# Designs tried in a protein design chat: VHH binders against f4i9g2. Part 42

Target 1, 368 residues: f4i9g2
Amino acid sequence: RSEKSEERRFDQKMSAHGAGIKTSSSAVPFASPKSRFLSKQEKFYPRCTPRLTGPQSRDTPPKRDTGIANEKDWGIDLLNENVNEAGTNEDGSSWFRESGHDLGDNGYRCRWSRMGGRSHDGSSEWTETWWEKSDWTGYKELGVEKSGKNSEGDSWWETWQEVLHQDEWSNLARIERSAQKQAKSGTENAGWYEKWWEKYDAKGWTEKGAHKYGRLNEQSWWEKWGEHYDGRGSVLKWTDKWAETELGTKWGDKWEEKFFSGIGSRQGETWHVSPNSDRWSRTWGEEHFGNGKVHKYGKSTTGESWDIVVDEETYYEAEPHYGWADVVGDSTQLLSIQPRERPPGVYPNLEFGPSPPPEPDLPPDQPQ
Key: E = the ipSAE of ESMFold2; O = the ipSAE of OpenDDE; V2 = 0.75 times the mean of E and O plus 0.25 times the DockQ between their complexes.

## First folded at step 22 (VHH; framework vhh_3k1k_2)

Design y3 (at its last look DockQ between E and O 0.01; V2 from the best seeds 0.00; counts 0 for: pae O 3.4 > 2, placed apart)
Fold by OpenDDE, look of step 22:
Structure y3 (fold): chain B 368 residues (1-368), chain A 124 residues (1-124)
Amino acid sequence: as target 1 above (368 residues)
Amino acid sequence: QVQLVESGGALVQPGGSLRLSCAASGFTFSSYAMRWYRQAPGKEREWVAAISSSGGSTVYEDSVKGRFTISRDDARNTVYLQMNSLKPEDTAVYYCAAPYRPWGYDKYTSHDYWGQGTQVTVSS
């Protein structure tokens, strides 16, 4: 429906008045400030960065890690030019710097830089090497090797490597990371070795593991662990640890878990052997049925035993906390490596990158 | 396999000159810096000179500066050490060295390679 209209007008007029005051504003001519373009001759002080100070490195062993360090933390410093330099510092120490560019068959290219130094008295020395590799197949590699000895007699070696390649079987992109570290004390019967590896593919398959060995006088320890994710929800995790104390006590702990879609099992054993050869052991297991029930069982050499079904929620990690997306994100330098163009007549070389150096001879398995 | 073959060592009088050669094979010679070392009787092996892969940079031990010249011929895979104004103190076995290559493919991975050396004797 309808309506209405309304109008209203209002008028009003108000008034005019004119007053004309002529004030003769004498236009004082604003003198245009001559912009003294002080041409700041930016004295291009040639930053002669006195490249005169040879490279310096740490004089202490590396710390033990909980994982493989990110590539950004390795201080990769590849020289852009082929260099071969050496010098002596004011303190009498010597240094060298080298770089090269290797070209090979199948579009292989390797850029590398190496630096090192030695103290005046020869008591300390260090070397650092960086490299990047590529070929026409899409293979990329980034790596670092560092070693040193200090005046206290400590020695160390560490290496880190990242590799991008296409898996021969699946044709999937794969990133592999590895690290090795070792250090020896010059003053004590002490040393440790750590080996780490990580493997990732674009489908979510992930493998991680570590081997750790150490000795401090009469103490020794061994640690191995691994994780495997198939990318489809299957998970395998395991640990195996043992140690010997100064008192001659030995102990070990191992466990394994396998899960798929909420169903799985855990098993483990803890044991110790006293200096008098008394052995204690506890074994345990869990069966997870995926229905909120868990069968728990176990026994010990001291007469403990249990076998029960309990209502318990099953917790497991179906996916790695750090997976494909993460490793890709953390591999920016690796990914930035430019491959060479495929030369005419060059065929794919399916040879996987250099096998990791042979594992140092494991100390003989102390007989369990 | 990497091979280094030094030659040119001789007996010379003080003030004399020698030219050492090192023929290299088994690696991409032009891609690597090359070095000369020497080892005198009863002394440790010491660095003498180095030349960059491009040949654009050379460095020398202080004791040989101004007397020795390192050069390379990539077409011949050879590095040279011209030694002038030789002194008795220069008496040593001279070695050519290829760089350490922990980063290579399996076929390129190597430690420092050394030749058998060439004997230089400076004596009256």
Scores: ipSAE 0.046, ipTM 0.252, lowest interface PAE 3.4, mean pLDDT 79
Fold by ESMFold2, look of step 22:
Structure y3 (fold): chain B 368 residues (1-368), chain A 124 residues (1-124)
Amino acid sequence: as target 1 above (368 residues)
Amino acid sequence: QVQLVESGGALVQPGGSLRLSCAASGFTFSSYAMRWYRQAPGKEREWVAAISSSGGSTVYEDSVKGRFTISRDDARNTVYLQMNSLKPEDTAVYYCAAPYRPWGYDKYTSHDYWGQGTQVTVSS
């Protein structure tokens, strides 16, 4: 029994100090779509075909543990004109694409493009929608939503968004990215869901994180982690992950760290629960004093304990390796969105009070 | 309206055998792992055995390993516990349970469905 808790120590030590947990320990739970994609594309239109050729097929599910794409990875290309067209590719598959725009208050505009395809026998299909949004407050957004299924019965859905806005309190420009991804297998009791986010402001504030869930037949897993940099040297990072079998075995690992100017702490727990609810665990902690001394302590249900002070350099990622300058450089399409032209003399409505009441109508039954 | 109904409990002598059944309704039985628990008088309920939703994996409490066998029949929506070489310490009310684990569950959204139990008494 105690031997199983020691194996979890190795997973703890492989945790990334400055990036959280970015990889799953499980294998890919469902069939690869790669061979299906390559065969379909080899029979598709040449790249130099005339206008009105169908869109490139997008019938491939997203991959686990890949973080958030940048806008360039999507290749967003909104159509210059309103389009509503459909056709049939050389391999017998059908396609469509359409575009338009929506207008709203305060200069809001959403330009969008939607496309999709369906195999000849209907066994696979996909859709993808792209958009850009803006209004007169300086808000800009790029976005993608895609979904599909393949002939193996796998299905998927993914959204991605990139937003520029000003933080209401600080008035600083912020760029925020988010993605949601999911896929389900057609041949196994398997699937996964991930939500990712990254947030940046012009003074170095950065927040990143993910929420993940998956299932492969008899096992399920859950993972959440976050990183927060205040832009002035303060760092908070944490991870909480666990897994469960249908038979009642559960295990997990969680840790957090907080640092400022070489002073801070880390702490964590690895644990295992047997089907009979017996809990095995090991806790640990580190206190870093900023003077070359580190207090390390911990204990386990197997009787292990330690409480020592060592000479050790304090290491942690005090600054994000990918920050404001990087996200600005990777967000040129977002930043290039042109808002609607203002009519002369019109400014954003900043009144927060009630609208003026309408002038009272004349009473009923006035003289005829 | 999930229901789990245990049956097959009886009075038996030490060394005897029993087969317990748990009939399930109100959910897709083949999608659920099934478990047996027992509760002796004056004791807390304890886990006995579990079987995966596919039936391909089983696990047992140490004290019953080699003596008890859990199995399932998805066509009849029934899980079984074959109990051999019974001992007086096996005397208890036996319950079946189905863990509810919705897609994306966590500690706060999961729970178990329980039957009302069947009495097994092992005495000379």
Scores: ipSAE 0.427, ipTM 0.802, lowest interface PAE 2.6, mean pLDDT 79
ESMFold2 (binder alone), look of step 22: mean pLDDT 82; pTM 0.831

Design y4 (at its last look DockQ between E and O 0.01; V2 from the best seeds 0.00; counts 0 for: pae O 15.2 > 2, placed apart)
Fold by ESMFold2, look of step 22:
Structure y4 (fold): chain B 368 residues (1-368), chain A 122 residues (1-122)
Amino acid sequence: as target 1 above (368 residues)
Amino acid sequence: QVQLVESGGALVQPGGSLRLSCAASGFTFSSYAMRWYRQAPGKEREWVAAISSSGGSTVYEDSVKGRFTISRDDARNTVYLQMNSLKPEDTAVYYCAKPHRPWGYRYSFDYWGQGTQVTVSS
C-alpha cells in the first residue's frame, strides 16, 4: 500500500505544475531567482531643495521582477521643449538633462529625454533615457533604458519597451511589451539577468514568456517558461527551471501542457543529481480525453511506476487572465502618442481585414 | 590545450598518508571547480572529492570523509588531495578532473588527467 499511496501523492504534486517547491531534496535549495542587492543600503545622494535641483539620483540597483512592468510603473514624462542643461548638486555630484526630437522618413518621429548623474568622487553614476516613437504606418513605441553603478561596485542595465503595430500577416493591431534587466554585485560573485515578453492581439492571441538566469557565489540557476493562447481555444504552457552548485549538485523541474476543448496532455520531469553522480528522476504524464477519463502514468529511477485511468474533471486555464482588454487599458500613454502632421497629398495606407494569427513559440525539448 | 598532470602516488602501508598533486594548464584555473576521482582494478571510476573555484566549499564521498582533504593553490594552478589513514580499499588510480565549463554541469563532461597510482598494502 505504500507504493500506491506514494504514487497518488506524486500525481497530485505534479498536477500542480509547480517548480517553486523542492522535491526529494533534503538539503539543497531550489533555484528560485535571488539577489542579495535588496539587503544592502545603496548610497542615496541628498538633495538640498526640489527647486533648481537636477534629477534625482538613480544609483540603486533594480529589483528582480515578478512580471513585466506596465508603462505606469516607469513614470515616463518627456519634456515638451528641447533642453540641454547640466549642473552640480550641493553635495558635489553632477547631473545633466537633455531632450530632443528626431524626424525621419515615412512620418517617423522620436521624442526623447536623457538624464544622468555622477557622484562627487566619481564612484557612482547613472543614466536613464526615455522615448516615444511613431510613424505613418500606425507604429507607436514607448521605451526606457537605464544603467548605472554605485560606490560598492554594483552595476546594472535595464530596458523596457511597449509597441503598437499591425501584425504583418494578420493585419490585426498588436500590443507587445518586452523588458530586460541585469545586475552584478560589486561585493559578491553574484549577478542575474531577466528577459520578459508579452504579446497581444485584438482577437485574443496572447504569448508570454521569460528567460532568467543568475549566479550567487557557487550556485547558478536557469528558468525559462512560456504561455501561448491562440485566441481560438488552444493553450500551450511550459516551464523549465533548474539549478546547480559548483560541487556537482544539480536539480530541476520541467513540464508542459497542451489543451483544446478539454482534450490534451500534460507531462513533466523532476530530477536531482548528487555530487557523487547518483541521479534521481521522476517523469509523469496525463492524457485528458474530454470524457471524464484521464490516463495518468509515470516512473522514477527508484522503481516507482504507475499507469492508471481515473475519473477526473479536466481543468486548465483556457483564457489568459490578462489579455487584450487589460493591456489596452494599461497602455494609455503608448496609445496617446501623437504622430507627425501629414503633409498635403500623402495618403494613408489601406487596411485590410484580419488574417490568421502567428504560430506559437515552440516549447523546450523533453529529455528522455 | 587543457592538461592535467597528477603526481604523488606511491605504495604505502595501511594507516599511512599521501598527498596527491594535480598540475593544471591550458585554461583559467581560478574559474573552475576541480574534482578527484579514483578507479580500482576491475571497477568503474568513482568520484572522491570536489572543491569550488574559490576554495571555500568542499564535498567528499562518504567513505573518505574525515580522512581526505581537497585543497587548491591558484597561484600554482594546482589541486591537492591529502589522504590520511589510508586503507587497502583506497588502492586505485587517482585522477583529477576539470569540468568542461565553469558552471552548467548538467550538459557537460570532465577533462581527465593520466592518473597516479596509489597502493595501500602491508
Scores: ipSAE 0.081, ipTM 0.626, lowest interface PAE 6.9, mean pLDDT 78
Fold by OpenDDE, look of step 22:
Structure y4 (fold): chain B 368 residues (1-368), chain A 122 residues (1-122)
Amino acid sequence: as target 1 above (368 residues)
Amino acid sequence: QVQLVESGGALVQPGGSLRLSCAASGFTFSSYAMRWYRQAPGKEREWVAAISSSGGSTVYEDSVKGRFTISRDDARNTVYLQMNSLKPEDTAVYYCAKPHRPWGYRYSFDYWGQGTQVTVSS
């Protein structure tokens, strides 16, 4: 049924009468006051040469990172001359600045600078150290260490390193980056630790990883992850995270991904442990056959289970987003370090490149 | 023996485009990151671009970012430099490079080709 409903037009005209009031107001000529621009001779107060204020540092703990900072962000301040200076500021704080150039055997050279300061009362202090190292073999190292404590009792330590070395056998250049950070609260039972590493070679082999630990009172968390690219299309990625809450609940999530040429697998587990030790877990897996088919399976402790084959496109990163060319581009200062000439009579030691500095003892993995 | 043969250099007008090629031989090409350098008259050789062995990563000098593209064809053992929006300042001999010991960025000991002349002039 059709219903039509209606029109209504309302018109209304109202006639706004234009009353024209002419008021003649006589423009009294406001005499433009001759603003005597007294040219205030800006007394060029001789810019007091900024009193060589001693180096200043951060007075707060660093933030946690999502990766290794670029060398340009390290705040590298290497002095070109040997300096040994110290002073006291007007506020009673003290500072020091020192630099050196160490020469050693095997064409070893190390240029370093160190700066630091302390508050008048000693409640706060900071130190920053930068170094460049090289030898005749092509080894290069750029590093930074920063540490501090503030008046609130917070303390922190940071270090970054970049290393270039060449494998004598393969003639493959490798760049390794590492970072460690830690901070502790002076007021709370809180702290965190992060360890990062990246390894690259010219063939596209890449390894990345991180270990993160944190505590806030009765809460604690762990995060570990890693990525590996072999440069030939093989990829391994994994994550392992777990936490403990103030209630005594524990939970974790972990997964692993392995792929090569479109074929691979993913596996994971999510688990929860209640304060009464009741455990729940879900495990899952995926098999990718490279033909657009994916076998998905899983189960849980609560009786959930699935086993299916689905049509799904396989997506994985066969190459790192940040690889050899990238790290080379971001390592300009490292790469600019000039090695010393090979000393007479010194031959390449067939010994494998400097063993990576001993991995700092990771805080003991709390036994799961 | 490592051989690098650059080609494609020419005289071009400002704003023009040019594609350089470097044919590589004497080593496993796919195993090495390749680089382009350039040297202007009276200036030091400078790094221009690099590409990873897999081709998955590229990096460029700031002055050429957005204008130049490095690529590689492993089947042909060739690395390329596509140069667009060329400027007079881009005038240089362009060199293809393979890393050699000791490895470095600006002062790297590399295997070099003979270079190819690129001239950008009105």
Scores: ipSAE 0.000, ipTM 0.207, lowest interface PAE 15.2, mean pLDDT 79
ESMFold2 (binder alone), look of step 22: mean pLDDT 84; pTM 0.853

Design y5 (at its last look DockQ between E and O 0.01; V2 from the best seeds 0.00; counts 0 for: pae O 16.9 > 2, placed apart)
Fold by ESMFold2, look of step 22:
Structure y5 (fold): chain B 368 residues (1-368), chain A 124 residues (1-124)
Amino acid sequence: as target 1 above (368 residues)
Amino acid sequence: QVQLVESGGALVQPGGSLRLSCAASGFTFSSYAMRWYRQAPGKEREWVAAISSSGGSTVYEDSVKGRFTISRDDARNTVYLQMNSLKPEDTAVYYCAKPHRPWGYRSTTYFDYWGQGTQVTVSS
């Protein structure tokens, strides 16, 4: 039987570890709203005045294969003051909203808002937390965490974040976006997990990738992929996808490509293993010489083979379709975060190093 | 502590039938696929059949297809192997096995937990 090949790459992204949240504080600085003419008429009347009600319900699970959302898709709107409210809607559902801020070392500040609700009978619940973080090293972070369950027994968890780093030595800015998504079905033995990440610097370096895992109908599947652009014409892309049944059948595809200036290679393998450990495999490769010639080769365990040179134009993505200028344009809320005012004579503590690595291969039912 | 106890092995004439049972304890039985293996004298242990954790899927080694049926009863924590049309080549010690790791872990580790086995002899 023929195995379906990889079709989509753009949507394969993974996020890193979620952000921490602290309780509220009585000391809250207020940012002045943008001034508007006070003579503008408001359309309020007591009969039409909305009752004090909670936030709109946010009880929808995340969808698979949707990548990392833009900050505007979340509608993050942090409160200027500490809030701790709760109530009951007319339909009997309950709600709460809280807000606050935390202060820490090196100018650290986290402004946060948390909200949630429950249906009248408690069969449906949801929470969502928003935050802005900054410190004196030029670090900024905008983030979201949501979770919930519904009356069908489904449950989910999702994080999203954008992070700005500013290297003091080189003054090189870097933006990282990430998302984690997890859902579990209550009526099927099914669940899935995704990590997405994107990393950009001001010189054109770009890294993107995703780790995905899922189970449905006694099958499990894994998908990993990565893209790396060095900003000078070098491109590396790869995928590794495979699946198995509880009965021991396994199958998969993997491939990679590496290119620079029209010269490079592609190679891959498609494979299948029966429950008795019999293995079928097909490997293939292409070598692109940068002169209109391509060496194509391959073989399989069933006797197929080829080894030819053809005249063929080399095609690959030398530049990311979404890069530094795009992420800066889509990150205006992140970039507008105001750090704490620095007292005289206090200097930032600088810390160098990569972001923490994502955790690979975490099935939805596997505890850590 | 994982325990697998096979029973039902016997001496039977060619063309006869047997039903093997494997009582399981020490783990969440309904979360695991279960397998049967057999080992004939002087031969390596070979896989015979497997059943999914839900019981909705089964798979068999070619030489037993159509003759053997694997099933499970999660209420009794038991997996069965119904063996029909037995042949002398089916003579072996039959073992029940549990995969070491649950589904969803990407590992090439092949360690299974095994029962003590039950002797099936087809002769005479």
Scores: ipSAE 0.013, ipTM 0.539, lowest interface PAE 7.6, mean pLDDT 77
Fold by OpenDDE, look of step 22:
Structure y5 (fold): chain B 368 residues (1-368), chain A 124 residues (1-124)
Amino acid sequence: as target 1 above (368 residues)
Amino acid sequence: QVQLVESGGALVQPGGSLRLSCAASGFTFSSYAMRWYRQAPGKEREWVAAISSSGGSTVYEDSVKGRFTISRDDARNTVYLQMNSLKPEDTAVYYCAKPHRPWGYRSTTYFDYWGQGTQVTVSS
């Protein structure tokens, strides 16, 4: 059926009237006041050579991090000379700077610098310490520690460390990085803690991980994750997270991924607990067969269930995004540390570390 | 004994490409991150690139980023440096390096085993 409906034209003409009012307004010549810009000769007060202002205090807690900061970002300032200085600023704040060079056995050397300050009222304080260590074995260490307290009562502590060592057995160089950070609020029941670690060797073995904890009043959270690469294509990744809300709700999410040469598995669980103690959970798994097929399965406490094989390409990272070459490239200061010469008569303690205890002989399978 | 033999160096015009090879022997090649260095006339030897033992990670000097590619073939115990968009400033003897104790990333004298090098000349 056809229905046509209609055209409506509406015309309306509204009218032109042009009235021309000529008003002649006489442009009174605004006499541009000759603003005598008296060139105030800015008396170049000789910028008092900035008095060697002691190290400036950091008055804020560090931010939470997504990883271990590079050494270049730590502002490492090792003094070349032994210094022991302290002073008081005009504002009544105090500062100190110290440096030293420690020598030990086996060619051990430690260079360190420390600086800090305190406000006039003692309400704020900060300390920063840097160190580099080495010995004749090729061991090198670079580290930083920072701490502070502000007038609001916030306190923080952070440390960063890089270590180069050679594995005695494999003669492979290893670089280990670690960081720890924590902050506490002076005004709230709040704080957080983060621990990071990275381990690399020249063979491509890589381990990374983090532990994170936090609290904000009635809220709390926990996060752990890890990555492991064996350098041969085996990969393990895992995450475990949980949180508690102000309402008393708890939730968690965890998963694990294992792969080798395109074959592997993923599994995880998500769970929720209501304030009324009602628990919900979902578990899932994936089996990757390396042939473009993936077995996916899962279930939940609400009755969900699936078990299917799908055509899906397996994607996993057989190599770390950030590996040995990368960490070496980012460890220039660490690597620049000069080893000491082997002292005469000092031999590497071939202390064969205790043979890993023989794997307990799995009890012989009792013949059923 | 550790041996590194560089090859592939040549005279090329600016903007040209060259592939260097380093044949390694005398050690477990797959267990070491390999590096390339270069030394221009009258200058100090400088680090150019490194590749992890697995080949999964590479790092480059800023001056060669985007132009050079380091790679490795463990089956052939060979590390490569593909050099594209070559500049006169890239003229140098190029050296393949294996880490040595004491270990250092950019150490040019004490921390690596070196080959004899291969001459790369970029000239119009």
Scores: ipSAE 0.000, ipTM 0.198, lowest interface PAE 16.9, mean pLDDT 78
ESMFold2 (binder alone), look of step 22: mean pLDDT 81; pTM 0.827

